# VH-VL binders against Riboflavin kinase, part 4

Target 1, 134 residues: Riboflavin kinase, of Devosia riboflavina (a0a087m355)
Amino acid sequence: MGIRLSGCVIHGDKRGRKLGFPTANLSIAPGVELPPDGVYSCIVWLPGQTTHHGATASVGNNPTFDDVKERRVEIYIHDFDGTLYGHELNICLLTRLRDMRRFSGLDDLTGQTERDVAQSRAMLAHHALTGLLP

## First folded at step 1 (VH-VL)

Design k4 (framework fv_roconkibart)
Fold by ESMFold2-Fast, scan of step 1:
Structure k4 (fold): chain C 134 residues (1-134), chain A 120 residues (1-120), chain B 112 residues (1-112)
Amino acid sequence: as target 1 above (134 residues)
Amino acid sequence: QVQLVQSGAEVKKPGASVKVSCKASGYTFTGYYMNWMRQAPGQGLEWMGWINPESGDTTYADKFQGRVTFTLDTSISTAYMELSRLRSDDTAVYYCAREPWYSGTEFDYWGQGTLVTVSS
Amino acid sequence: DVVMTQSPLSLPVTLGQPASISCRSSQSLLHSSGYTYLHWYLQKPGQSPQLLIYLVSNRDSGVPDRFSGSGSGTDFTLKISRVEAEDVGVYYCMQATQFPYTFGQGTKLEIK
């Protein structure tokens, strides 16, 4: 099934690189319907590619700091190391893993990111076995 | 081994332009932003802006907008900073520094610096 | 612009003794991502700045354990547990939560 989205990778939130989980921040067109805030197992297609990559996506906004309430989509692409700035990514959000939460600092974020990625990998493996991947 | 090597010292007259180069090696040039800073003699560091070597996009600090231009030659992994209409108070050491674009905003490697002296 | 203020500006220390540098920001440095983009650099005499601590408390590769960073919001500290001769130089804090990126004025650490 899944929810298909596309967006251009923008500069802004490069938070995961030093933690071993580099993320791409996607600029999603205004008016596109996003799923509920949360962390999702996800697959991603890069420009010019027909094969997909496993990924872990976060969908959310910052209700504490937003003067303009925009929702963000950030993607950690599994087993990928490279540059994506300015490229358009096509993604499919498959399974909601958990609600969004605020992090108290680097250790808290790192630990949760490790758990999210592990769960995402397990869910994607399950989807591959059951034929749910597109 | 990551290395950023800058061009040599320059002496310029007021009103002239200067172009400083920063040649990168030891990493994928397009994977990291290049930032520019300066430091006047005996003073602190001042951020001038950045360029993204993958896209060519630039951001300039307001103080330098209209006088500074960042450019690239990706075939030789080199970034350039050109500052025009030089004044005596532009005398400074100019630095390039690498910033991971994927995450973080820290400058993990710096060039050796280029002294630009503006005198009559 | 976010103003970064360091204290003290001059820090004479005896070898083997601890040292502490304060950095205060005019606005909170907590970003919407949950990270605080506060970094520390050391500029040794005649050299380029080098990264010491990133994201408040994380040591860069090769930085000795005697360096530590802490803080949150607008108040940050860099500590050296036992000062060594190679630690001489000017220390700068930097914020990258908002454009333009801004630096503190620097703290010069000298051996007595």
Scores: ipSAE 0.006, ipTM 0.553, lowest interface PAE 10.9, mean pLDDT 82

Design k5 (framework fv_roconkibart)
Fold by ESMFold2-Fast, scan of step 1:
Formats: C-alpha cells, structure tokens, sequence
Structure k5 (fold): chain C 134 residues (1-134), chain A 123 residues (1-123), chain B 112 residues (1-112)
C-alpha cells in the first residue's frame, strides 16, 4: 500500500517554520525513485515507534548550483510540535491530493495548506491503517 | 504590495562597467530567488542568471559568465547586477524578476518584474 | 540550449475575434517529476513583462478566463477566446525545465 520512503531529517529552509506549519525535510538516498510532484496524504513513524502519525507531504524540486533541479520531500506531521533534525523517519505516501501550485500571498498559501491538511486527515480516516509497521 | 524598484538609466562607454540595483519590498527578500534578464531594443528577452538571497549562491548563463556578477545587501532587501567590459551590443533594458515558490519549492516562473533599467553603451 | 519557436510572430486581430499563438520547444519540457514548466508572459507597450499563464494551463491571479493555455511535451498553445483592446502587446513563451532558461521570439498582437 502506498509508497514507502525513509530518510534523515536535514536542515531545511525556514519557510515552513515561518508559516506555522513546521516541516521535516528528508534526505532521500540517491537513486530512490520519487512519485510525481504534488501534495500527498502520508503517515510517518517517529524514531523507535511502531505507531504511525498522520502527515501531509510535499514532493517537489529544489534548485541548486548551476540551477540543477534536486527533488525533495517535506513533511508536516499532524499534531506534532518538536525538532527531529538528524533523526531518520519512515513514511508512506498514500494519496496524491493535488499538483504543486503558485500562491498569491500568505493568506492564499495558509488557506490552501489548511485545506490540504484537512483533506489529508479525511483521507487517512478513510484508509484501513491499523497494524501498519514502519 | 510586492514591488521591485530598479535604479535609473545609465550611459556608458565601451570597456566600462555598470551596476544596476533592484530593491524589493512587500515580501520576505531571502525566501525567493532573484533573476536577471535583458532585452535589446526591439528584440526579445534573454535570461542572464539568478541569485539565491538566502545562501548567496549564483548561477550565470554561459554567455555572461566571467563578465557578470550578482550580489546582494539583505539589510536593505536589494540585489545588484554588475556587468563589466561593456560592448555596444550590451545596450539593452535590464530587468530583475522574482521566482515564485510553492511551499518552499521554486516553480521557475517570474511572478513580479522590476520596471527595467536602460543601459546604453556608445562611444 | 532549448530553442523556443513561436508562430505567428505578427498577429493582427479584429476586436471580439479569437486569437491563437503556438509555441514549440526543441526538447520535451516535462521534468522527471512529471511537471511541465512552460509559461506565458505579456509585455504591453512601454511596460515590463507580466505573468499570464504558468505551467501550461494555470492562469495567474486577475487574468481573465478568455485566456487559456494548453499543450504537452514540445507543443503548446495560448488562446484568447475574444480579443479586447487591452490585450495588445508582445506575448512570450518561456521554459523553466532546462538550463539555461529560454524565451520564444515573441508574438506581437495588434488590433486591425
């Protein structure tokens, strides 16, 4: 079920924290195939835990030197308020909610993020997720 | 609310350097890449490169590598483009323009542009 | 470099009539993740370019619904269902998929 990924949480850009939706940026091993860019409903296992947490994931690209596109995964863990830098997370991407889009400003971004999180929560309640392990 | 305001027109002789400024307001300056383009009179648009104001990283199009330098002053939300060893074919309107993001990802289109700075190179 | 080719380069139109602009790329603009970074800009006389359509078919905020974009891979179209006087200017397609970023030559739309 879904697409399983694991990765170490790295220092990410400050935008997620600034917007009040703290995200964990995952360093994914080279060669691992990522799904199409978009926003996904997701579950996450925190380090050492066998129970999962609901999450909303963004899969996109990140420009580097020479404007080379580097794909990355950012995760907003529902109802979690903490720091996970340097820890490994296991995740499962379940449903693609929408394509990445432009925002006209902070209110537009915030409103869409709230809708994404609400839709992610609804999709996760729909799935039979009992007993899934990392 | 978002504005990019560029410095005024310049007239230069061949061999000189020019430095154009682009002052940003209405958004968090360090969150978005700043791009530079130019347009010769009656001609199309040409991309010159970008600077990431959060890291200082730059990318220059090959045609301009070695003659152009992008810098910034984050304390006044201003980006600079300096072009050296000017030739008459550098006569153009120079634009700064902001990349857009989606949740921290660059989307590779220019959502806001400066008003342009005419640089005339003549002997 | 990826070459962007627009046609026509000159587009005289009658008010209220439809208009169509083609943009072709020398390479596919689909990035590995599945997104297509083809965008359209309008430069009105004496003004800076302004964003019209991003990622093939998405209208920028405030852009009227008479503008639409379509296409895939290497072949893209911008359509105006009913041309208005305010639409006069030069239209540019641009690709953001490949380094360096490149623009089409521009299509000048004029009222007859």
Amino acid sequence: as target 1 above (134 residues)
Amino acid sequence: QVQLVQSGAEVKKPGASVKVSCKASGYTFTDYYMNWMRQAPGQGLEWMGWINPNSGATTYADKFQGRVTFTLDTSISTAYMELSRLRSDDTAVYYCAKYDHSEGYTLYYFDYWGQGTLVTVSS
Amino acid sequence: DVVMTQSPLSLPVTLGQPASISCRSSQSLVYSEGNTYLHWYLQKPGQSPQLLIYKVSNRDSGVPDRFSGSGSGTDFTLKISRVEAEDVGVYYCMQGTHWPRTFGQGTKLEIK
Scores: ipSAE 0.000, ipTM 0.520, lowest interface PAE 12.7, mean pLDDT 81

Design k6 (framework fv_roconkibart)
Fold by ESMFold2-Fast, scan of step 1:
Structure k6 (fold): chain C 134 residues (1-134), chain A 122 residues (1-122), chain B 112 residues (1-112)
Amino acid sequence: as target 1 above (134 residues)
Amino acid sequence: QVQLVQSGAEVKKPGASVKVSCKASGYTFTNYYMNWMRQAPGQGLEWMGWINPKSGGTTYADKFQGRVTFTLDTSISTAYMELSRLRSDDTAVYYCARGDIWEYSSDYMDVWGQGTLVTVSS
Amino acid sequence: DVVMTQSPLSLPVTLGQPASISCRSSQSLVYSYGNTYLHWYLQKPGQSPQLLIYEVSNRDSGVPDRFSGSGSGTDFTLKISRVEAEDVGVYYCMQGTHLPYTFGQGTKLEIK
């Protein structure tokens, strides 16, 4: 179950590192349908590995050249430290945790990110116990 | 291609209400907040608030709270600003402008409507 | 509310010469992920404002490279390396960090 995607890590870690949650930004091929904008619990397979890692994913859209939408998939890989620039990642989005939203300040953004990661971890643990992980 | 087209000029009496429309084209309407600003003759820009087209959620600057209402008609990609209990000092050009809905967006407004002159006089 | 203060308010410039506009905020504009939400707009006579620079130093699409933005925290500068006739208008800085969003008073650039 879940939504399987793959993409190349094109750049990242800049913003996430300010909050202690470094992210990998994925380039997803044109024409691949993304799920609704939001924050998702997610699993990821690193290059050459058969086991998965837990992750928290942000999915969204932003304008680029000529108002063409930039599709953003940002992955915070749980308990992973390092960079994966230029590598292909395979992911599976499992549960939508919440809608994207505006924040009133850096404290609110940081607090919400902490809650998102905690909820993602809890959901992944629940999936593991109930046998629903792919 | 991306455009915001506003309704035409209005002349109102004190105490009346005015409703300005802002029709979007060339982009996905629900992927951008719609901001509203005004500019009194010969003066600077003043932010009035925004509406989130995905949720219908609004934020109003305190100065306008209780007098302004932002609404949407998503079937025609149109946002509305209604200002009630008009005073002569509400005479201004009113602008709509889009800001990205992305949660980490800086809300810079890259596309603006042409403006709607609202004149409030006896 | 965050107060945005521009200087000068009136800027007469000779064609081909450089111009510089200052913008100061009453509070730090650093926001989500450490980015600074300071933007510059130009309003040409009889027209709507148009975006020039976003997040301190990034030029919007189609904005000539003679425009540059710089600064940090509370002090920001917009520079035009060589003023052209089409640059006439009122320049506004805006902060997008704190609600309500606020604009500077505007700087009117005129050709001498």
Scores: ipSAE 0.015, ipTM 0.608, lowest interface PAE 7.7, mean pLDDT 83

Design k7 (framework fv_roconkibart)
Fold by ESMFold2-Fast, scan of step 1:
Structure k7 (fold): chain C 134 residues (1-134), chain A 122 residues (1-122), chain B 112 residues (1-112)
Amino acid sequence: as target 1 above (134 residues)
Amino acid sequence: QVQLVQSGAEVKKPGASVKVSCKASGYTFTGHYMNWMRQAPGQGLEWMGWINPNSGYTTYADKFQGRVTFTLDTSISTAYMELSRLRSDDTAVYYCATSYEFRSGTYPFDYWGQGTLVTVSS
Amino acid sequence: DVVMTQSPLSLPVTLGQPASISCRSSQSLVDSSGNTYLHWYLQKPGQSPQLLIYKVSNRDSGVPDRFSGSGSGTDFTLKISRVEAEDVGVYYCMQGTEWPYTFGQGTKLEIK
């Protein structure tokens, strides 16, 4: 299993960063089939690296951001604090954690994001990920 | 796109009150805290407080407590700052700006209104 | 209140040369979880402030990589590796760790 995508990090809405979970928005090539909307546990390879990092991915329209009309792939890279704008990332979506849902406000969004990241970390800890390449 | 559009410039006499509006668009209004800042001519920025549009809960900096009131009208995605008992040293550009609170601190103010000049003169 | 102190207050610089701004806080900005809420803003003449760097060293979307932030605890630095004409304005550091949130007094960068 696993769904492989690659894309260049582009400018996007800054809302993920506001929750203490800065995200990279990926520009995915036209015509590439995206998986069902949802939140995914995933791994990401930074430019030029063969080792991967754990991540949490959002695929689809984020219902908390009512002004977003386009489908997007957003990645929160675990334990990474830096800039990736203009760089190409390779990712592998591994486990679908939940459907996209509407949030009642900031506290609901923040709490769910914390739970998503925690669940993603737990799932990744139990995967056999050694030797996977971009 | 995210926009914060503030009301126009005001000229007031000492002792009057002023009410500045900040109309938000391009994001979920209740998902972000609304902060108010001011900047006296040629001076730095000063934080006045914030309001949580989801709960209506407010926090005011001690200097302004008792003179400032933050309110909102969620039906039109607009926040208001009313400052009463105006003094000449309240002359400043007033800004609204969005932020998040995350656990024990705040992320930055990343979307700002264009500012509203309030002049207090006798 | 946390007092934020910037130096220099006036920074004349020649186009293409590097520039550096210091920001010091009266107390540590590290929260109980190890996060440091130190942010940098640029206010261009006649405009609202705009975010440059958040949480010490993270560039905001669209901010050129010639801008970098560093520091820890109470001592922070904003560096511009090659100053361009569009960088003119007043730079502010801000702390978001404690209420009330406070700003430095500002550093005016001018092309000489």
Scores: ipSAE 0.000, ipTM 0.489, lowest interface PAE 18.1, mean pLDDT 80

Design k8 (framework fv_roconkibart)
Fold by ESMFold2-Fast, scan of step 1:
Structure k8 (fold): chain C 134 residues (1-134), chain A 121 residues (1-121), chain B 112 residues (1-112)
Amino acid sequence: as target 1 above (134 residues)
Amino acid sequence: QVQLVQSGAEVKKPGASVKVSCKASGYTFTEYYMNWMRQAPGQGLEWMGWISPNSGGTTYADKFQGRVTFTLDTSISTAYMELSRLRSDDTAVYYCARDKGLYESYWFDPWGQGTLVTVSS
Amino acid sequence: DVVMTQSPLSLPVTLGQPASISCRSSQSLVHSSGDTYLHWYLQKPGQSPQLLIYKVSNRDSGVPDRFSGSGSGTDFTLKISRVEAEDVGVYYCMQGSHYPFTFGQGTKLEIK
């Protein structure tokens, strides 16, 4: 089911924190094939946990922000408040919600992020996710 | 090239409303946030809030929440600031200013020429 | 709100001499991102403010190299190495690290 990735959380774009949607940037090993650019509904396993959390993921070879030029996977973990810098996350991308795009400003990004998260939550409600492991 | 041109000075009585315009030219209007500031005579600058010309989304400083409204007319690249229930201490020069850049830009350039609003009975 | 305090408030300077303006914030302007959103504006008599320096030390396009910014945390300085007649006006520091954005009270630079 879905596309499984793992990576260590690194410092990256800090706009999500200011918008109220803090994201974890994942360092993906060179040579790992990423799915098509886009926004995905996703589940994530926190370090040492066997239960998953809902999430919204951005996968891009064309970064959403002009000041982020490197290929990246960014995860917003639903209803999570904490720090994960330096930890390894396991994720499963489930449904592609939309194409990646550039934003014209902070409000445009915020509005789209709210829509993405709402859609991700709705899509996760349709999946049978019980018993999935990292 | 890039220019913001504001409407002319206004004199209002307490309790009235004022609507200041800010017309943009020389850039793509929808790509940059528009900020509003004011400056009372002989005093410093005060940030009022911003509007996104792309989405119409707004953020107001708490002091002005409920009394100020930012709006747009994208067909003529114009932003508006409307301040209601005017008091004598609303007498100030009101400025619009574009965000310098995108995505966490928190500094402003260019600024409009300013609009003096005088509130007196 | 973050309080921005400038000193001096009045700065008489002889043409060709250096000038220095201090700006202090009531709390650290180092954002969790590691960036410091401290900016300097100049308002010449009868004119709108214009950007001089952004993010502590970055000179805006077209700003003469006699202007420089420095500082960290809560303590910032704007320096003019050689004051020219066109530098007359009120200088404002501004913080964009904490909501709401706030300005210092201004420093009036005058030729003596």
Scores: ipSAE 0.000, ipTM 0.522, lowest interface PAE 14.0, mean pLDDT 80

Design k9 (framework fv_roconkibart)
Fold by ESMFold2-Fast, scan of step 1:
Structure k9 (fold): chain C 134 residues (1-134), chain A 123 residues (1-123), chain B 112 residues (1-112)
Amino acid sequence: as target 1 above (134 residues)
Amino acid sequence: QVQLVQSGAEVKKPGASVKVSCKASGYTFTAYYMNWMRQAPGQGLEWMGWINPNTGGTTYADKFQGRVTFTLDTSISTAYMELSRLRSDDTAVYYCARVSDYYGSETYLFDYWGQGTLVTVSS
Amino acid sequence: DVVMTQSPLSLPVTLGQPASISCRSSQSLEYSSGNTYLHWYLQKPGQSPQLLIYKVSNRFSGVPDRFSGSGSGTDFTLKISRVEAEDVGVYYCMQGTYFPYTFGQGTKLEIK
């Protein structure tokens, strides 16, 4: 189906950056309806670009931090290095991979993140994504 | 100079609640996580949880989940810890402490601590 | 929860002599990145704890060279090469690899 969102990259939880999967934390406008909490396979457009990149998104609570004031959207962009703070990203959430869960520690979180990214890559390979625009 | 200043000692009855404050100065309040610990008389240290002052996101240790609430007032660089349904064994010195979290280094440090707040729970 | 066990719990030492404190964890503290989140704190009488050593062997700002940390996996040691009067207090090891963060019972260092 595809759920389209846009948001500005903000400073936030830096745990994802430390796990070898640098993530962008998106500020989503108030009143925008978010999909159910979970981990999603998605695509993302960088500012000013018409080509998309594969990505893995989490919507909702950070499972390692078991209480979060507001739901958040956090994106790991596949095969991309760089900083995007202050830039607007357009994204399309495609496949829900799993529910959010609590982790016993950093190694458990890292292992699950590796599995999530691998599954996201596999799901994206099955989608017809040619011609999609931001 | 980095400084964390906590509110004064409290005496409470069992079943009451207590709210301890921790006012930060000398650094960007929203850039560092604030942790809460306690130490019962003659006992060791016990971690209660942390709050991310940039997002308001919290993590509570399981022992305190449902009884403790961490909140912030970023306009005055102050963090709060509220503990409800107090028991005699909640008598302790409560500390706030900052996590020095060096981006890219994967470190978690309690580098600066408040002076402590003694909470006494007795009938 | 990760259990942190210190020995000895009481450490009387003569001024100028070396001192050694052991810390053992119930499971390995090494993160997948190769970092080990074991830290040492000192609580002087009547004061808040202060950071001495972070990530096994790194001295925090202002900590004298006489303090050193070592170890890996589940076994860690804090050494003081020459104990000074200002070193009196309770030493705690702490693990930051797993939630919740946990501390050892503490080792009380006293001058004899």
Scores: ipSAE 0.000, ipTM 0.513, lowest interface PAE 14.1, mean pLDDT 80

Design l1 (framework fv_lacutamab)
Fold by ESMFold2-Fast, scan of step 1:
Structure l1 (fold): chain C 134 residues (1-134), chain A 122 residues (1-122), chain B 107 residues (1-107)
Amino acid sequence: as target 1 above (134 residues)
Amino acid sequence: QIQLVQSGSELKKPGASVKVSCKASGYTFTSYAMQWVRQAPGQGLEWIGWINTNTGNPKYAEDFKGRFVFSLDTSVSTAYLQISSLKAEDTAVYFCARDYGSSWYEDYFDYWGQGTTVTVSS
Amino acid sequence: DIQMTQSPSFLSASVGDRVTITCKASQDISNYVAWYQQKPGQPPKLLIYWASTRESGVPDRFSGSGSGTDYTLTISSLQAEDVAVYYCQQYYSTPYTFGGGTKVEIK
C-alpha cells in the first residue's frame, strides 16, 4: 500500500489510553484523499525524527465534533508513551488489516484491538522498511 | 469528579429570550463536544444539536435552526444555549450532556447536567 | 432522519421479573445505539452503549443486545430502584434520535 499522510495531533477523548491503547487523533487537511475505512498497519515519524515507529491506524467515519461526521485517522503508536498534542506527525499506511466493524462489548473490542496490534507488528516485521524517510 | 452544572429555572413571556448555561468541571472542556437535549412536559427526549468545544462549530437539528444558538466561554468551561423569540412550545427541561467519544467506535452521552426548566407562558 | 420506535410505552412487572424493552431503527445503525435510564426529577443516566456494552458502575442485571435495525434492553431481575423511564438512542448519524421511552413500574 504505502499511503503517505500528515496531520496535526488534536485533542480527543482518553478512552484508548484507559484501555491500554492510547491513540493520537490526526487533523488531516481538507481535500486530502484518504484510503478506505479500516484498520491499517502503519509507521509514524515523530517530530524531528528520521527513525520511524510502528503503529496501528484506524481510518473511519467517526464523529469529530464537527457539523458532519468526518472521516478521521487515529494512530496507536507501538511502545510509545508521551504527549504529542499540537505536533505534526508524518505517517505511512502500509497494509489494510480489516474492515471497520462494531463490537458486541468491551471484551470483543479489547480482543480485536489486541489482534490488530499483533497483526500490525507482524506485518511491520516482514516489511523491508530500512531507509524510509518522512 | 466530572460534573455539568446548569443554571436555574426560568419563567418567560412569549417573545422574550432566555440563555441557559452549562458549566463543566473535572475534565478538559475542549476535548469533548457538548450536546443539547430537551424534554417537553410529559414527553420524551429530543436532540437539539451539539457544539464543538474546540472550534466553536455548532450542529443543529432541523427543527431548532434559527431561534436556538449555541455558544461557549472556554475560559470558564461553560456552554450556553440561547433561545430567542420564545414560544409556548419551547416550554421544556433543557439538558446539556458530554459527548464522550471522539475515538474508535464511540460517540454517546456519558454525563448529563441536571436540567434547566424553561416555562413560557402569557 | 432515522426513526427509533420503542416498545412497549409502559410496562408493569414484579420484583424479580425479567423485563424486555425493544427498539427498532428505520435503517441499519450498525450497533450505534445507547440506552438511558431516567428516574423522576433526575437527568438521564447512560446504561449501555454500542448496543451491548455496559457502562462502568451499571449493575450486571442490565444488558443490551441486537444488531442491524432491532435492539433490546433486558433487566434480568427487576429491582425496586429500577422504576424509571428507559430510552434508546441512535448515534449512527445526525440528527441523533431517541425512542419514545418505556415507563417501567412495579406491580
Scores: ipSAE 0.016, ipTM 0.561, lowest interface PAE 7.3, mean pLDDT 82

Design l10 (framework fv_lacutamab)
Fold by ESMFold2-Fast, scan of step 1:
Structure l10 (fold): chain C 134 residues (1-134), chain A 120 residues (1-120), chain B 107 residues (1-107)
Amino acid sequence: as target 1 above (134 residues)
Amino acid sequence: QIQLVQSGSELKKPGASVKVSCKASGYTFTSYYMQWVRQAPGQGLEWIGWINTHTGNPKYAEDFKGRFVFSLDTSVSTAYLQISSLKAEDTAVYFCARGQEWLSTPFDYWGQGTTVTVSS
Amino acid sequence: DIQMTQSPSFLSASVGDRVTITCKASQGISNYVAWYQQKPGQPPKLLIYWASTRESGVPDRFSGSGSGTDYTLTISSLQAEDVAVYYCQQYHSYPYTFGGGTKVEIK
């Protein structure tokens, strides 16, 4: 079910981190086909765990930044605190919430991120995900 | 490659105004917040605020509201800190630094500092 | 405001010594802690962020640890060039706040 990806958490391009929503940037292996650009409800398995955590994923360039040209996968893990740099995460993208869009600035980006996270939480509450493994 | 270069030292009388510049190079200016930090002689670091270089929106710590004003000239990749109605207690080194709002690190590049001395 | 209480304010140690500096936040700050090194006449330099992540180019002898409200910077083997004032900073909540600094000298 859903779209399964794995990747090593890397330091971002030292930009794109949103205040209040720290994200893990994933390095996806060359040749792996990414889904369409957008924001997704997502689940993630932390290193060594068989249980999942809710997350909100963005796939694609952040349209607020003009010098980031690569497609990236960024994951905001719900209710998680800490850093996972250098660790491999397994994820499953479940529902596409919206297309990527241009933002007028950080306030616009932050407000949309709040809405995205709320929608992701709601969608995850409606999925039958008990017992799903990495 | 990435560099923040600040304007030179200023000696001012109480009641005057000063405008400190911070010129960025080696990165896309509007992709990062510009942070401002003060250090009084022999004292520690104190956060003044930041300016969003894309929108022009500033945020100030409470103690710095009123007389401290951030501004930008994006055509020359420069941020400014203006202090009006200078007081003796404004004597400090003022630093600009590249911010954490869109970064994985907090303040990763710093200007060399601008010394502002207020004395009669 | 989140208050960062840094200790000690001053320490004197010998080259090769293990040095620890602590920083206590008045509220939980969820690893949003950075450590800076400031040498006389220079701007601060980022050493550690996210409580324990070393900035690129920072020597391995510098490490950060901690969680919740209590954080530590460790220099495993003090070198002459490490003479500086060290500051912790929380970047969890506005206003961002710094510790009072720890001046490290060689005896």
Scores: ipSAE 0.005, ipTM 0.524, lowest interface PAE 13.6, mean pLDDT 81

Design l11 (framework fv_lacutamab)
Fold by ESMFold2-Fast, scan of step 1:
Structure l11 (fold): chain C 134 residues (1-134), chain A 124 residues (1-124), chain B 107 residues (1-107)
Amino acid sequence: as target 1 above (134 residues)
Amino acid sequence: QIQLVQSGSELKKPGASVKVSCKASGYSFTSYAMQWVRQAPGQGLEWIGWINTNTGYPKYAEDFKGRFVFSLDTSVSTAYLQISSLKAEDTAVYFCAREDIYTGWSDSYYFDYWGQGTTVTVSS
Amino acid sequence: DIQMTQSPSFLSASVGDRVTITCKASQSISDYVAWYQQKPGQPPKLLIYWASTRESGVPDRFSGSGSGTDYTLTISSLQAEDVAVYYCQQYKSTPLTFGGGTKVEIK
């Protein structure tokens, strides 16, 4: 079901553009096929866990501010507050919510992110995801 | 409207110091990195570096490390480029520029808005 | 460092002509390319990013194409106001580097 990916969590975005939604940036191995760029509803398995958590993912071919030029899967894990740097995450991308788009500034980005997360939550509540394993 | 307004031209002697300002308006200052680019007389564009306007972390191209220093005053949405121990080869127009937000949650390093430029002339 | 080589360094064309400017990277830059227009006494203005995406407000006569190491900026029907120096820029890795520029003049 969905698109399964795994990746190591690398340093987060220090620019503050995604304030209010702490994200985990995943480094995806070279050669792994990514789905089309966009924002996705997804589920994530934290290290050592068999239960999943709801999440919202951004898939894009964009540079990070730390001078790395590589494709990114950037994940906001719903209702999670913790540190995951250096850990491997397993995820499943379920539904593409929208195409990537350009923003006019932080308020525009923040407002859209709020809508994306709300839509992701609603979709995940409607899906039958019981019993899925990493 | 989005604007980057730079300080006026400077005429300096070798060995002096100069501080160029770049005042941003029309957007959230800390949401975009500030880029710095040099253009020597009759020549093309040369990247100096950038500064993260939220954290203050600077990144410099190797040739500009040492004498070139980026700083910020976020209370007035202004970025600064200071050049110490000026040399004749520092004569150029210095531009600040804003890095765009390309897609959803990620950023890009192309420059969507530029300051008008500050001419720095170093001569004895 | 990734070197960006532009060709030609200068061109003179007539109004209505199709103009192409090429930019070659010393290694693959995976579409991390922007194009800028600079008129005398003015700062550069963004025209194209991500190799082929046109910036808002830029006339549709400007287009970008290419892949890998070879990229082109095309002006489909040159206008008098297009007299400027054009620069490509790679943003795949630091240091960010620009091409040497192409000066476009009307005959």
Scores: ipSAE 0.018, ipTM 0.556, lowest interface PAE 6.0, mean pLDDT 82

